# Designs tried in a protein design chat: VH-VL binders against q9y8t7. Part 26

Target 1, 261 residues: q9y8t7
Amino acid sequence: MRDSFLQKAIASAKDRTSLLEEIAGNCSPKPGRPSLSSSIREWVYRVGGAVIAEYKRCSPSAGAISTLDPVSYVQATRDASAAYSVLTEPNWFCGSIELIPYFARYKPVLAKDFIVSETQIRIAACMGASAALLIMEALTPRELQELAAAASRYGVEVLVETPDASHAVEASRLAPGSIIGVNSRDLKTLRVDYEAMLREVSKAREQLPGEVILVAESGIDSPDKALKAFKAGAQAILVGTAFMKNPQLREKILAELLQIP

## First folded at step 5 (VH-VL; framework fv_zagotenemab)

Design y14
Fold by ESMFold2-Fast, scan of step 5:
Structure y14 (fold): chain C 261 residues (1-261), chain A 123 residues (1-123), chain B 112 residues (1-112)
Amino acid sequence: as target 1 above (261 residues)
Amino acid sequence: EVQLVQSGAEVKKPGESLKISCKGSGYSFTSYWIEWVRQMPGKGLEWMGEIDPSDSETKYEKNFKGQVTISADKSISTAYLQWSSLKASDTAMYYCARGTYWDLSPKYAFDIWGQGTLVTVSS
Amino acid sequence: EIVLTQSPGTLSLSPGERATLSCRSSQSLVHDDSNTYLHWYQQKPGQAPRLLIYKVSNRDSGIPDRFSGSGSGTDFTLTISRLEPEDFAVYYCMQGTRYPLTFGGGTKVEIK
């Protein structure tokens, strides 16, 4: 669809890149950023799974998800989170690149946006981001390779978001060393298929090299769903709306992980 | 007038192929997903799957994947539901409905329905 | 798969009475966008279903105000405040929150 949500988001991101270049054109990546992948591996070693907690103030159609401010969110979530996913997309998710420095004080930050330019990656790193999201469905294979290479030059890790196992395998080949995400959300209808995601995570885990970190995204709103995602082969889960509404859910997920036989 | 018009009733024998149609008018056909819903005689509604007519992307409920094919021809604003080999258990009323579109149909509900196509499969 | 359970299966009432129909989901129907995509449809014998209420409580265009929807999370209700003769039909709830899209089994509202 020419006027699909994804295509509008991509067009907006291209326009926003020009603004970012004017504001912070030649900035250098902030030194000393902690590794997202290292944090995930440490949590997996210690408790069997990692949680990437997403700070998301609003979403399309619904408007505001939560009035919880960044300070309160960090106080509630930092002790059991491996990383923060921070929305920098302003038009549909009420994000801001200015949020990155605050979260980066506490945990590795994944800059979450419709990233279509090297400039977006560089400026996220200038603000303190350790990793950047690349959406496979938003990019051609060449664009994915070029943006992953650019991220590497800036010392920025990449999480490639994919809709299924076959794309996960392709993404891993196109962007070696990347963290791979399987998102249960359809980007055209925005509906979640959690059971399909579990099947695709399991298939991707079987096909991907063991050292590749696999992340399950969307549809995780309970400890049981989190445990099923880890059991399917994900090393990390990315949780947004559920944590914005109930930050203490993170503690319940951690408690359940410790009780797996 | 926004409407979906389906093809007429069909009487078929097991093993025969069939393709039924759902034609949209009065709206931008490529801006909405087309939904297919089955209703067995005397039973409730079952979602079968959907198609985005703009690029023919499909989604199926698992019990219908491989059993039926959903397609669309955007040049004539028509969606199709097709069987390669009908079974007696395919006897049902089949409805098409207008579904989700991010910008224009934030209801995520089936707001316009076709009149239904009755498919009877018997020897 | 989200299972929607409608109760009662059949509701026998007279014109003028209030009808209360229940739909319960096996898991929360709250979408990540904070909307709840629970919808109600009316179907008369031999006719296509008709959208009554979308997103829990919003009446579709042309639907009389005697129809109202309420609920949250997993428990939802369709209320017909005063049954008219034309309201005797089967009512289905449907969730559009997650794939696969699912319908409830239906509640038949019949004349007593």
Scores: ipSAE 0.340, ipTM 0.730, lowest interface PAE 3.8, mean pLDDT 88

Design y15
Fold by ESMFold2-Fast, scan of step 5:
Structure y15 (fold): chain C 261 residues (1-261), chain A 123 residues (1-123), chain B 112 residues (1-112)
Amino acid sequence: as target 1 above (261 residues)
Amino acid sequence: EVQLVQSGAEVKKPGESLKISCKGSGYSFTSYWIEWVRQMPGKGLEWMGEIDPSDSYTRYEKNFKGQVTISADKSISTAYLQWSSLKASDTAMYYCARGTYWDLSPKYAFDIWGQGTLVTVSS
Amino acid sequence: EIVLTQSPGTLSLSPGERATLSCRSSQSLVHDDSNTYLHWYQQKPGQAPRLLIYKVSNRDSGIPDRFSGSGSGTDFTLTISRLEPEDFAVYYCMQGTHWPLTFGGGTKVEIK
């Protein structure tokens, strides 16, 4: 018998968070944090789609990813990005909460982690994050509702990551006002199901209220895949590894995305 | 010794139900995925779907969804592939294989295979 | 779904010759985690497939060193440096990067 990757990540997050509870209690959410949803809507209005650029130094199956330092990454991505997704999970993604203040100087920051407690959301807000990731597959419906309510108390927006359209609809019901993500990566297998994600994004767009922001995640490594995701009904895409590994590809993808009709 | 042992050959008529098995031994059954692969007579390999025995989470290739049901009983380290109503077009060799969790083997390849179960559906 | 095209369909060679088998993908097989999940399997008549090479170029345990894999992105090759009588079989490539998992059509290696 063994725990899945998701169960291990959850257990690790609980251990990390319990050690930080008193520190979180003594901090205050940073004022003046820009809205993630407002930035996405502005980019959609102007060019037809938004890019959330992810700063990610490691991944579970790959280990270390060839990366730029934060300054170089911002220089390369700032003009084409609506927001930054910043990994704060340290064990598998080489993340750090200390990265948030730097990126928050330039764009809204989505804190990306296995969030299982209010303490993680509070700390992210204190560091300057505008939004936090909640993974529907990692949470019970009650936990999702409670964490979304906690985020609201700290002025933190929520992006709920879901595996398909039916979960997207349920997530929107359980956490009203949240941004909804459809993830092409199966957290149990880490495999990419890009074509199914497009179908699920399209189905979710049909069922969700028009004002709900829909984000396509993972597996978008080319301009063609990005355009297909927007065509399916996503208003934003989250792009990580392609931008981290290949500076030339990064500039090329971003330049082409800016030409969306 | 790590192995997957499948049930014996089956001869069925169209419309009959069938359930074939794949029993794992020599390893932690719930630590690995079970993959199902079809090979029609004289043809190549087709991935059908997979199951995580730890919680019975399943995924199917679209052409097999609704045609077959994949299940597992972790208490006896056995996975199953089931048809409610067989068709002549289901005549094939069916293999189970062991898929890997990312943290146990980063190969993400089918490293252990069952011997196969031949299913023949004819009038 | 990702289409894997194997060529040639049949390869007829004498013992001792070098065999070169091609597998081409309709899309890049580089995963978001930077791994390329392209694998090679050998199937002998009446037997289940056997893993030969995983992630493009890594030989599985117990596989003779005459087998090697290479390639990147969309173009992959399996090479058998000195063909032995026991090597005549059908060889399949498989991709694990994109769901659903897909196999190539196979290359049959016949010894003349």
Scores: ipSAE 0.006, ipTM 0.583, lowest interface PAE 10.0, mean pLDDT 86

Design y16
Fold by ESMFold2-Fast, scan of step 5:
Structure y16 (fold): chain C 261 residues (1-261), chain A 123 residues (1-123), chain B 112 residues (1-112)
Amino acid sequence: as target 1 above (261 residues)
Amino acid sequence: EVQLVQSGAEVKKPGESLKISCKGSGYSFTSYWIEWVRQMPGKGLEWMGEIDPSDSYTYYEKNFKGQVTISADKSISTAYLQWSSLKASDTAMYYCARGTYWDLSPKYAFDIWGQGTLVTVSS
Amino acid sequence: EIVLTQSPGTLSLSPGERATLSCRSSQSLVHDDSNTYLHWYQQKPGQAPRLLIYKVSNRDSGIPDRFSGSGSGTDFTLTISRLEPEDFAVYYCMQGTHFPLTFGGGTKVEIK
């Protein structure tokens, strides 16, 4: 009787986007959106790694994580982040599409949601998002290709989230030019396997072309774990609200990265 | 009353097959994971794996993958732990416990435990 | 896998005394959702374990207030403020943050 979390999230996303179809047809992608990939490459060039700071008020496993307002979050994270990941999923992550314009003033924004339709990508672009998350496990290969192509037409970059190196390679083949993420969190159980993620990041780096940006996601709650992810071959890491609650995390990551030639 | 009731003690010989059970009652069986925990005589607790009874999706700790099979029959609210060929080293107390899901109880702790099934494997 | 080290292995105390049990993790147990999934269980001889404390410091339903949990990151403590006769048991910590789920080796709290 009970669906997995991923199945419920996908069904919710389909219901939400049906209400936005007419609005999406009337809006235009916001001009002047900065590139997510260019920002990541710039940070890698200057300091050896990039941080995508995630603004996430709630999660399925924890309920409320943080009531920190966007202004306070930006003040604390802007100088240490290459981009913002902004949750737009409202039911489990307390997100909102209306958060995008605020964060887009400062950095490239990755719209983070269970994206199942071209409508979601178009609306995100209209609000100012530079990139959209596509979850490989939530999509068929054809759906992934079609959504990646749609994103390209709107000038939206894609970060394809994958569970392991094999899927990372396949995702890069199906959606050329995409940023590739390896997620240590199992979307069915919501549990984290950080060590497995490091192994999969390392394997993916060996198999992917050098120009493909690799992002390590979930399980990064300390400077040591961040540095290990970079050492394994990730160019960027995605850090949730733990980043905000650890005031030295950003300074320590940057200080350590500056020592890498 | 929320409870997990396990099958009775088993005495088996090496090479024999065995299937033990864990029956849930007093709650929505398919809304929670079932956990399996081993305790060898005089030793501590070891997590073996888990199953989602709603679709029989399983996770195993690596040392137990291929050694045992975890399954469930949601129509009778029962989970199973099975060996195709028992070894003397399988002698232990086996507990089932109720895990938690994101929506119902975000404790991620094992809040309800079965009474345990003692499995003795000797020649 | 995460290794949980409990100390001491055995605590010999009298009723009425305070018991302090330690659980140390080989890695941080802070989840990226900011929760710490460190739990404590009590096991009496011949019985199944019972949940005492979940997520570091939350008492489960029906657990007396003499039991308390504290800690952060890698260092955690279970405290029993005044031991009652029924508290002499083995106590296990468990982590749910990282796969696979792991238990500590246990601390036996014995009389005298």
Scores: ipSAE 0.006, ipTM 0.552, lowest interface PAE 9.9, mean pLDDT 86

Design y17
Fold by ESMFold2-Fast, scan of step 5:
Structure y17 (fold): chain C 261 residues (1-261), chain A 123 residues (1-123), chain B 112 residues (1-112)
Amino acid sequence: as target 1 above (261 residues)
Amino acid sequence: EVQLVQSGAEVKKPGESLKISCKGSGYSFTSYWIEWVRQMPGKGLEWMGDIDPSDSYTKYEKNFKGQVTISADKSISTAYLQWSSLKASDTAMYYCARGTYWDLSPKYAFDIWGQGTLVTVSS
Amino acid sequence: EIVLTQSPGTLSLSPGERATLSCRSSQSLVHDDSNTYLHWYQQKPGQAPRLLIYKVSNRDSGIPDRFSGSGSGTDFTLTISRLEPEDFAVYYCMQGTHYPYTFGGGTKVEIK
């Protein structure tokens, strides 16, 4: 995997983190951050499912996805979003840690990055993030456990992103209390396999305790795909580019979500 | 000259094993994925799967997973498609093609194709 | 999986005529990176396929100007403005946006 996108992203994250170590050491987690899991459970109770709306300005393949600023994005998504996923990775996703405080005013924030250090988790907490993404494919089991423990010390919830049901079960065991995600995106090719993800979400739901929150990630760009993910057993879905690029599609997805019993 | 050269035609009986090859030349073999495409007699093109030769990471279309094995040996710039036990329904032309080059603007298109390997499986 | 439907299945024309080939996808082919990975291939009798057009409308190196691609979302067209004798072949569309990669069933352009 030496030349894979994932390996390049991990190397970049390590370089970025080393430059921020002094800042992280002197900051304190922001108090009063709302719970990501509580927000998801509230939306599931009210309407049968939750949406984590992702603010993502660019991607590795094409650069800019949308020029929507955070204010415009919040106006378009706030009323039907349980949380915001905010990209802080700057090189491929045009992210910034400075985006977190803005979104945190409105909803719980998931800091989305290639997290390889507890320094990244500490900085996210200082900026106001409620949760941090841990990518199972980017971490050893020991690293996953240590970063989950570090997150707990900072009062940060964890969403563990996994490629399939087997890894979802293992992730839940290694990091108890974590939210579990199944990602349809292949991190090596960046291609989406939505049908495979749907099968893996269904399998994971069968094997995980009912109280574990399951999130379906990537490839959800229509109301039908959102509904299929919820029916497969996901409590939340993560939606990015559809809400940035297609106002009509955004309106249709939100309308359909509100009709879920 | 950038090219993919495939092994010669094969005539086999049901139950026999087979391994066909696709050799790249004139470019950095590990910088591109190798795609495998099947064309049954008188039918259209079917994507079977692909491999990144740099680390042998593979993806399969679901109907081919478990039916064939895709592999590569980067030291000799060669990719392989292998059957443990052939069936008459495996009779087809098999193409390899050059796929994704990872950079900021990959095409995800198959720009260079091998000449094809005809596999005939009959009694 | 994404299904690509090509029409017509066979197009019978004479040299000099315009050919219009359609490819329709069951889902949008717009990738998260804003690109649409819909490609066209030509296969002449007894030969391997050849890439003609990639990402909807970009001609591959050496492809004559008479070949053009257009479309967006789910509806795509390959146009050959004036058929030459060497253009009588089978044409396939393919999508590279989602796994698994899929091909259309092909359109055969034959001499009338």
Scores: ipSAE 0.025, ipTM 0.639, lowest interface PAE 6.8, mean pLDDT 87

Design y18
Fold by ESMFold2-Fast, scan of step 5:
Structure y18 (fold): chain C 261 residues (1-261), chain A 123 residues (1-123), chain B 112 residues (1-112)
Amino acid sequence: as target 1 above (261 residues)
Amino acid sequence: EVQLVQSGAEVKKPGESLKISCKGSGYSFTSYWIEWVRQMPGKGLEWMGEIDPGDSYTKYEKNFKGQVTISADKSISTAYLQWSSLKASDTAMYYCARGTYWDLSPKYAFDIWGQGTLVTVSS
Amino acid sequence: EIVLTQSPGTLSLSPGERATLSCRSSQSLVHDDSNTYLHWYQQKPGQAPRLLIYKVSNRDSGIPDRFSGSGSGTDFTLTISRLEPEDFAVYYCMQGTHYPWTFGGGTKVEIK
């Protein structure tokens, strides 16, 4: 059997947890962190949708994405983003937990990593993160519940990433109050299926209470795809590669967001 | 142009150490595994092991684990295959090849090969 | 480990003839992701191998349509519909479904 990318990323995250425990000691979550969900709801109220802008220098699927530094990225995205997704995974996404404090000065930060331990959540909060990503496919139901409960104890919001509507409903039940993401990328094969994601977002919206925030992830590389995701029922979209690689597309997507009633 | 360029032929005596290289160019070196394949004179291809240059994570075929060391230096886009003590039975052509990093190619096959390094071990 | 058995060991044929090469695996090569990671490589004398066919039946870029792959589970075939002079080489199958990755013993296609 060939090993999946997800399995390798999980194993790496478990190894990194021991080092994080040694470095972090008994740090406390940084006070005054803004709410991710509140920011998304405010943007939805004002303009009909929210953008979570992702700072990502590299990825397995795209290799090296961009040399754009954090300062330039913030200058380009700040006025039209509700939040920043910051990669803290170092081996495949060129991330660093040290990036969180910089982005947290401007917007709520979602710490994006393969989170398998309470320690990863605590340290992200110590650095200033408002929310942490929990990947449904990387966790058992019990692990998801335990990590969501741990996040709550640290005042950290949770975005649960799911592959389809059925898992979205289950995730919402297992981790009440969480933001729910539907991912167009299969984490075992890294394949993107944007049209399937739209169908699953639409189905999830019909089954979940209206107050549950839905986020459409991956594959959004045009204003039309962004609008279709919002029309399907997503309150927010997560956009990474398009903003890092294409300045013209970045401007068009941000302008399009401002036109949503 | 995507290519892998290997170091030149080596002639060694039993017991000597050796380190051969495989340099990638024209692509993101850390986005693909590097595969090592042995071909003994007149024989077929044998997979030896692989490395992810991004984190130096390695996998070996069991008969080569402990016999060779695979490493990489991503700062110079180069992978290495190393012996601490060569044997006459190590006489072979050694190929490096570009493997897969899951989403970069749907092939999941060895699509780019180095030209090979001939290693001759004799007394 | 998976054993790949290629047959015949040698095919002696003339240009214009059809070549049929077999590769059999000791167990199923269907991965949990539903893909079958069985690949074919060509090696000419003095040269490195080159990828011909990946995942059973997909021709790599630049590979002529006279090369085709087929099969499922444990039985796989590489077909060269009309041999050209440049096709005389050794052909290897390889599996990437089960670690460790393994190659077949090769089939030599030589001029009669």
Scores: ipSAE 0.000, ipTM 0.408, lowest interface PAE 13.2, mean pLDDT 85

Design y19
Fold by ESMFold2-Fast, scan of step 5:
Structure y19 (fold): chain C 261 residues (1-261), chain A 123 residues (1-123), chain B 112 residues (1-112)
Amino acid sequence: as target 1 above (261 residues)
Amino acid sequence: EVQLVQSGAEVKKPGESLKISCKGSGYSFTSYWIEWVRQMPGKGLEWMGEIDPSDSYTKYEKNFKGQVTISADKSISTAYLQWSSLKASDTAMYYCARDTYWDLSPKYAFDIWGQGTLVTVSS
Amino acid sequence: EIVLTQSPGTLSLSPGERATLSCRSSQSLVHDDSNTYLHWYQQKPGQAPRLLIYKVSNRDSGIPDRFSGSGSGTDFTLTISRLEPEDFAVYYCMQGTHYPFTFGGGTKVEIK
């Protein structure tokens, strides 16, 4: 039988836990990390939406996306970004835990990986991450609750990534206080369904309490798509590949947001 | 030889149920997605939906969700397209095709097609 | 939904002539993995479609080199450099970058 991409990623993450312990097992969460949710709320209050800029060097099927260095990326994106999403998954996304400290100097950092152990959360916090990604489809309900509780103990916020509105509602119930993401990328096929994501974001916004932050993920490569996501009810968008190829796109998104009364 | 073989032509009345099949051979059936495509008489091609035979995960075009059911039985390398209640507007040629899996240097293109199943729905 | 517009609807040509078929997309077809999932299929009367070109410009196995694809972003072309009798058929472009997958309306290449 062929394992799905998600199953392979989970197995790899479990194996990487020992390496993380070896590298930074004695560390404690770094104090003074800024809040991801507070930054998003501030941007929403001031301009109507927040951008989480993702630093992603490669992807599973494409290989290398960009050789753009972290310094150049931060200088191009920091003035219009509420936060950075930093890939720490090494096998498919060319990520590294050691990238977190640099980005954390400027904005709250979301550690983006297939997180299956509290060790991954603890070490991300040691490196300076403010939040960690939990993928609903990668975890049982019990695992989601346990990892969210572990994150809370380390002062780490959680962004729960979901495929649709019903899972978004369930995730919010299982991990109260979490930021909720709706991902247009199908983790089974690795293809993007942006239009379906907009429908699911709209449904989720209707069903979730107003204080729950909704993030639209993947497939946003233009100001028009960004505005549609915000109009559907997302408070933040997570943009990866488009910013790696054209970091100036973030300024265009901000300019469009400032046009809305 | 890699091939997809579909079930034979069907003539049905409105309101009847129908299940047509698409059998793969000559390749690892669970390593490819199965796509369903409709072609109405004299018209072009319409994507209906797809299934991963390894776990029966399905995805539908919105106008077909709830109108048809896509399923698969990996033990006999066969995918199915099913209607609970046919309409005259379902009269069409139905094709199955395979699509590559993500880690097989994917074309993400329908590279092998079945011969088609003609479905005629009339009173 | 991404709309693919093919033109012309019909090309009336003789064997030996060059055929140039256009496919235009309502949105960019560049996937965030940097690939463009725009494909071309040939359909002869009474037959299933056959894959000709995948990802803009790659010929599928067994496809003669007289078939070539080109383009980027939203504007794509299928070229048949020298029509053979067996090439008279309907040609469809299709995008696999975004769900739902969509096909163009087709271009019929017919004998004059």
Scores: ipSAE 0.014, ipTM 0.631, lowest interface PAE 7.9, mean pLDDT 88

Design y20
Fold by ESMFold2-Fast, scan of step 5:
Structure y20 (fold): chain C 261 residues (1-261), chain A 123 residues (1-123), chain B 112 residues (1-112)
Amino acid sequence: as target 1 above (261 residues)
Amino acid sequence: EVQLVQSGAEVKKPGESLKISCKGSGYSFTSYWIEWVRQMPGKGLEWMGEIDPSDSYTKYEKNFKGQVTISADKSISTAYLQWSSLKASDTAMYYCARETYWDLSPKYAFDIWGQGTLVTVSS
Amino acid sequence: EIVLTQSPGTLSLSPGERATLSCRSSQSLVHDDSNTYLHWYQQKPGQAPRLLIYKVSNRDSGIPDRFSGSGSGTDFTLTISRLEPEDFAVYYCMQGTDYPLTFGGGTKVEIK
C-alpha cells in the first residue's frame, strides 16, 4: 500500500512529538508574544492587505532549495511583512523549532509544521511563536477542536489551512476565532492550483463573517497573483521564497494597494 | 501488455445522458492516475481532469467541473467519464491516459493513452 | 493558468530535413522538487497522442534518437534531426508542473 506524502508527514510528526517531550519537558509559553491577527488587521487597515513571509529552506520533494540565511531574509522582508511563517518540520522542509526565537524578535511568528499534538503547540509558544498552523486535511474534526482549545490555553492563535470554501466554513465553526487559510497546493499531488484557490477564497469570503481573517496560501510568485488574491477577498497572503527573490514584488503590491494618486 | 481500451463511438442528441469507459490492463490500475483529455474537431488537446482509482479522488479543470463526472471502479480496472445532459458543444474525441504518482516514476507524464472515444452530439 | 505557446503553427518540410519546434511557457515550469515537467507528445492523423519526451530532454521507451528535447525555465525546443516519413504529425508540448495541466496549441509538421 502506498502512503501519501501527508500520511508520511503525520507519522513523522507523531514520532517527533515523543522526542520533543523528552527534550523540552513542561516549559511555559514565552510572555509578551505579539498577536498575528492584530498585525494582519493593522496592515489591512493601513494598506489594504498583509504579507506573511515564509522562511523555508527545503521543499518536501527531493532536493534542497537554495535559500537565504535568516539574517539576510529578515533584512530583505521585514519592511513589507506583517508576520513570519517559520518551518519547524525537519525532514522535508529543513525546519527547526530553534529558528522561532530569531524571527520572533521582529514580527509575530506562525509555527508551520504538521501539528498533531498539544506538545508541538506548547513548545512553539515556549520558543516565542504567536500562532500555530493546523491542517484541516491532516486532522479529524475532534482533533482540530482539541488542538485549537489547547492553543487557546497557551495564548497561541491558530491558522487553519483548508483546501476549499466548504472546509473553510467548517473550520471556522470548529475553531472559532481562528484565522482561515485556503491553500492552492494540492497535498495529494503537491501541484499548485492557483485559479481554483482564488475561486475558493471568493466563496469563503462570501460565507464567513467579515471579522474572520482569510489567508491565501501557496502559488503566489508575482505581484499580479498577490493582488488577485487580495481582490478575491484574502486579507493576507502567505508567500514563500518567491517574495524575497523578487524585490519589485513588495513595491508593486504596496503601490497598487495604496492606489497612489 | 500495458494498455488502456476505451468504449466505442457514440452518437447522441442534446439532453441525453452518456457514460464512456476506459479500461486498464497489464498493470496495477490503482498505482496510476487516470487522465481525461478532450480534443474538439480540428482543435488541440485540453486537459479535463483526473482520478486516483485507489480512493476515487478527483481533480477537474474549472470549465469541466459540474459539466462532467469522472469516476472509477478499481475492481474491474475501469475509469468513466459521464454527462447527465449532453450539449452540441460536447462533440469531441475524448482520450483517457495514465500518469504515474510523483514518487513512483521520474516521468510524471501521460505515458499510455487510450485509442479515444468519438462523441457526436447533434439534433 | 500556465499558457504554453507553440511556434510555428505549421512547419512545411521535406524528409531528411531538420525540424525545430518551440514551446514557450507564461511562467517558469520548475517544480519545487527542481524538476521541470515539460513533456512532448506526437499525434498522427486518426490516432491517439503518444509520449515522445518527458521532463524536457528524456526520450520515452522506443523513441528514436533523432528526437531530442532541450530548454529551461520558460523556453523549450523539440528537435527532429532528420525527418522520416512517419514523423509528419502534430506535436504538442504539455506542462505537468501546476494545475490545471495545460497543452500547447500544437505544431503541425507537414510534407512540403
Scores: ipSAE 0.463, ipTM 0.752, lowest interface PAE 2.5, mean pLDDT 88

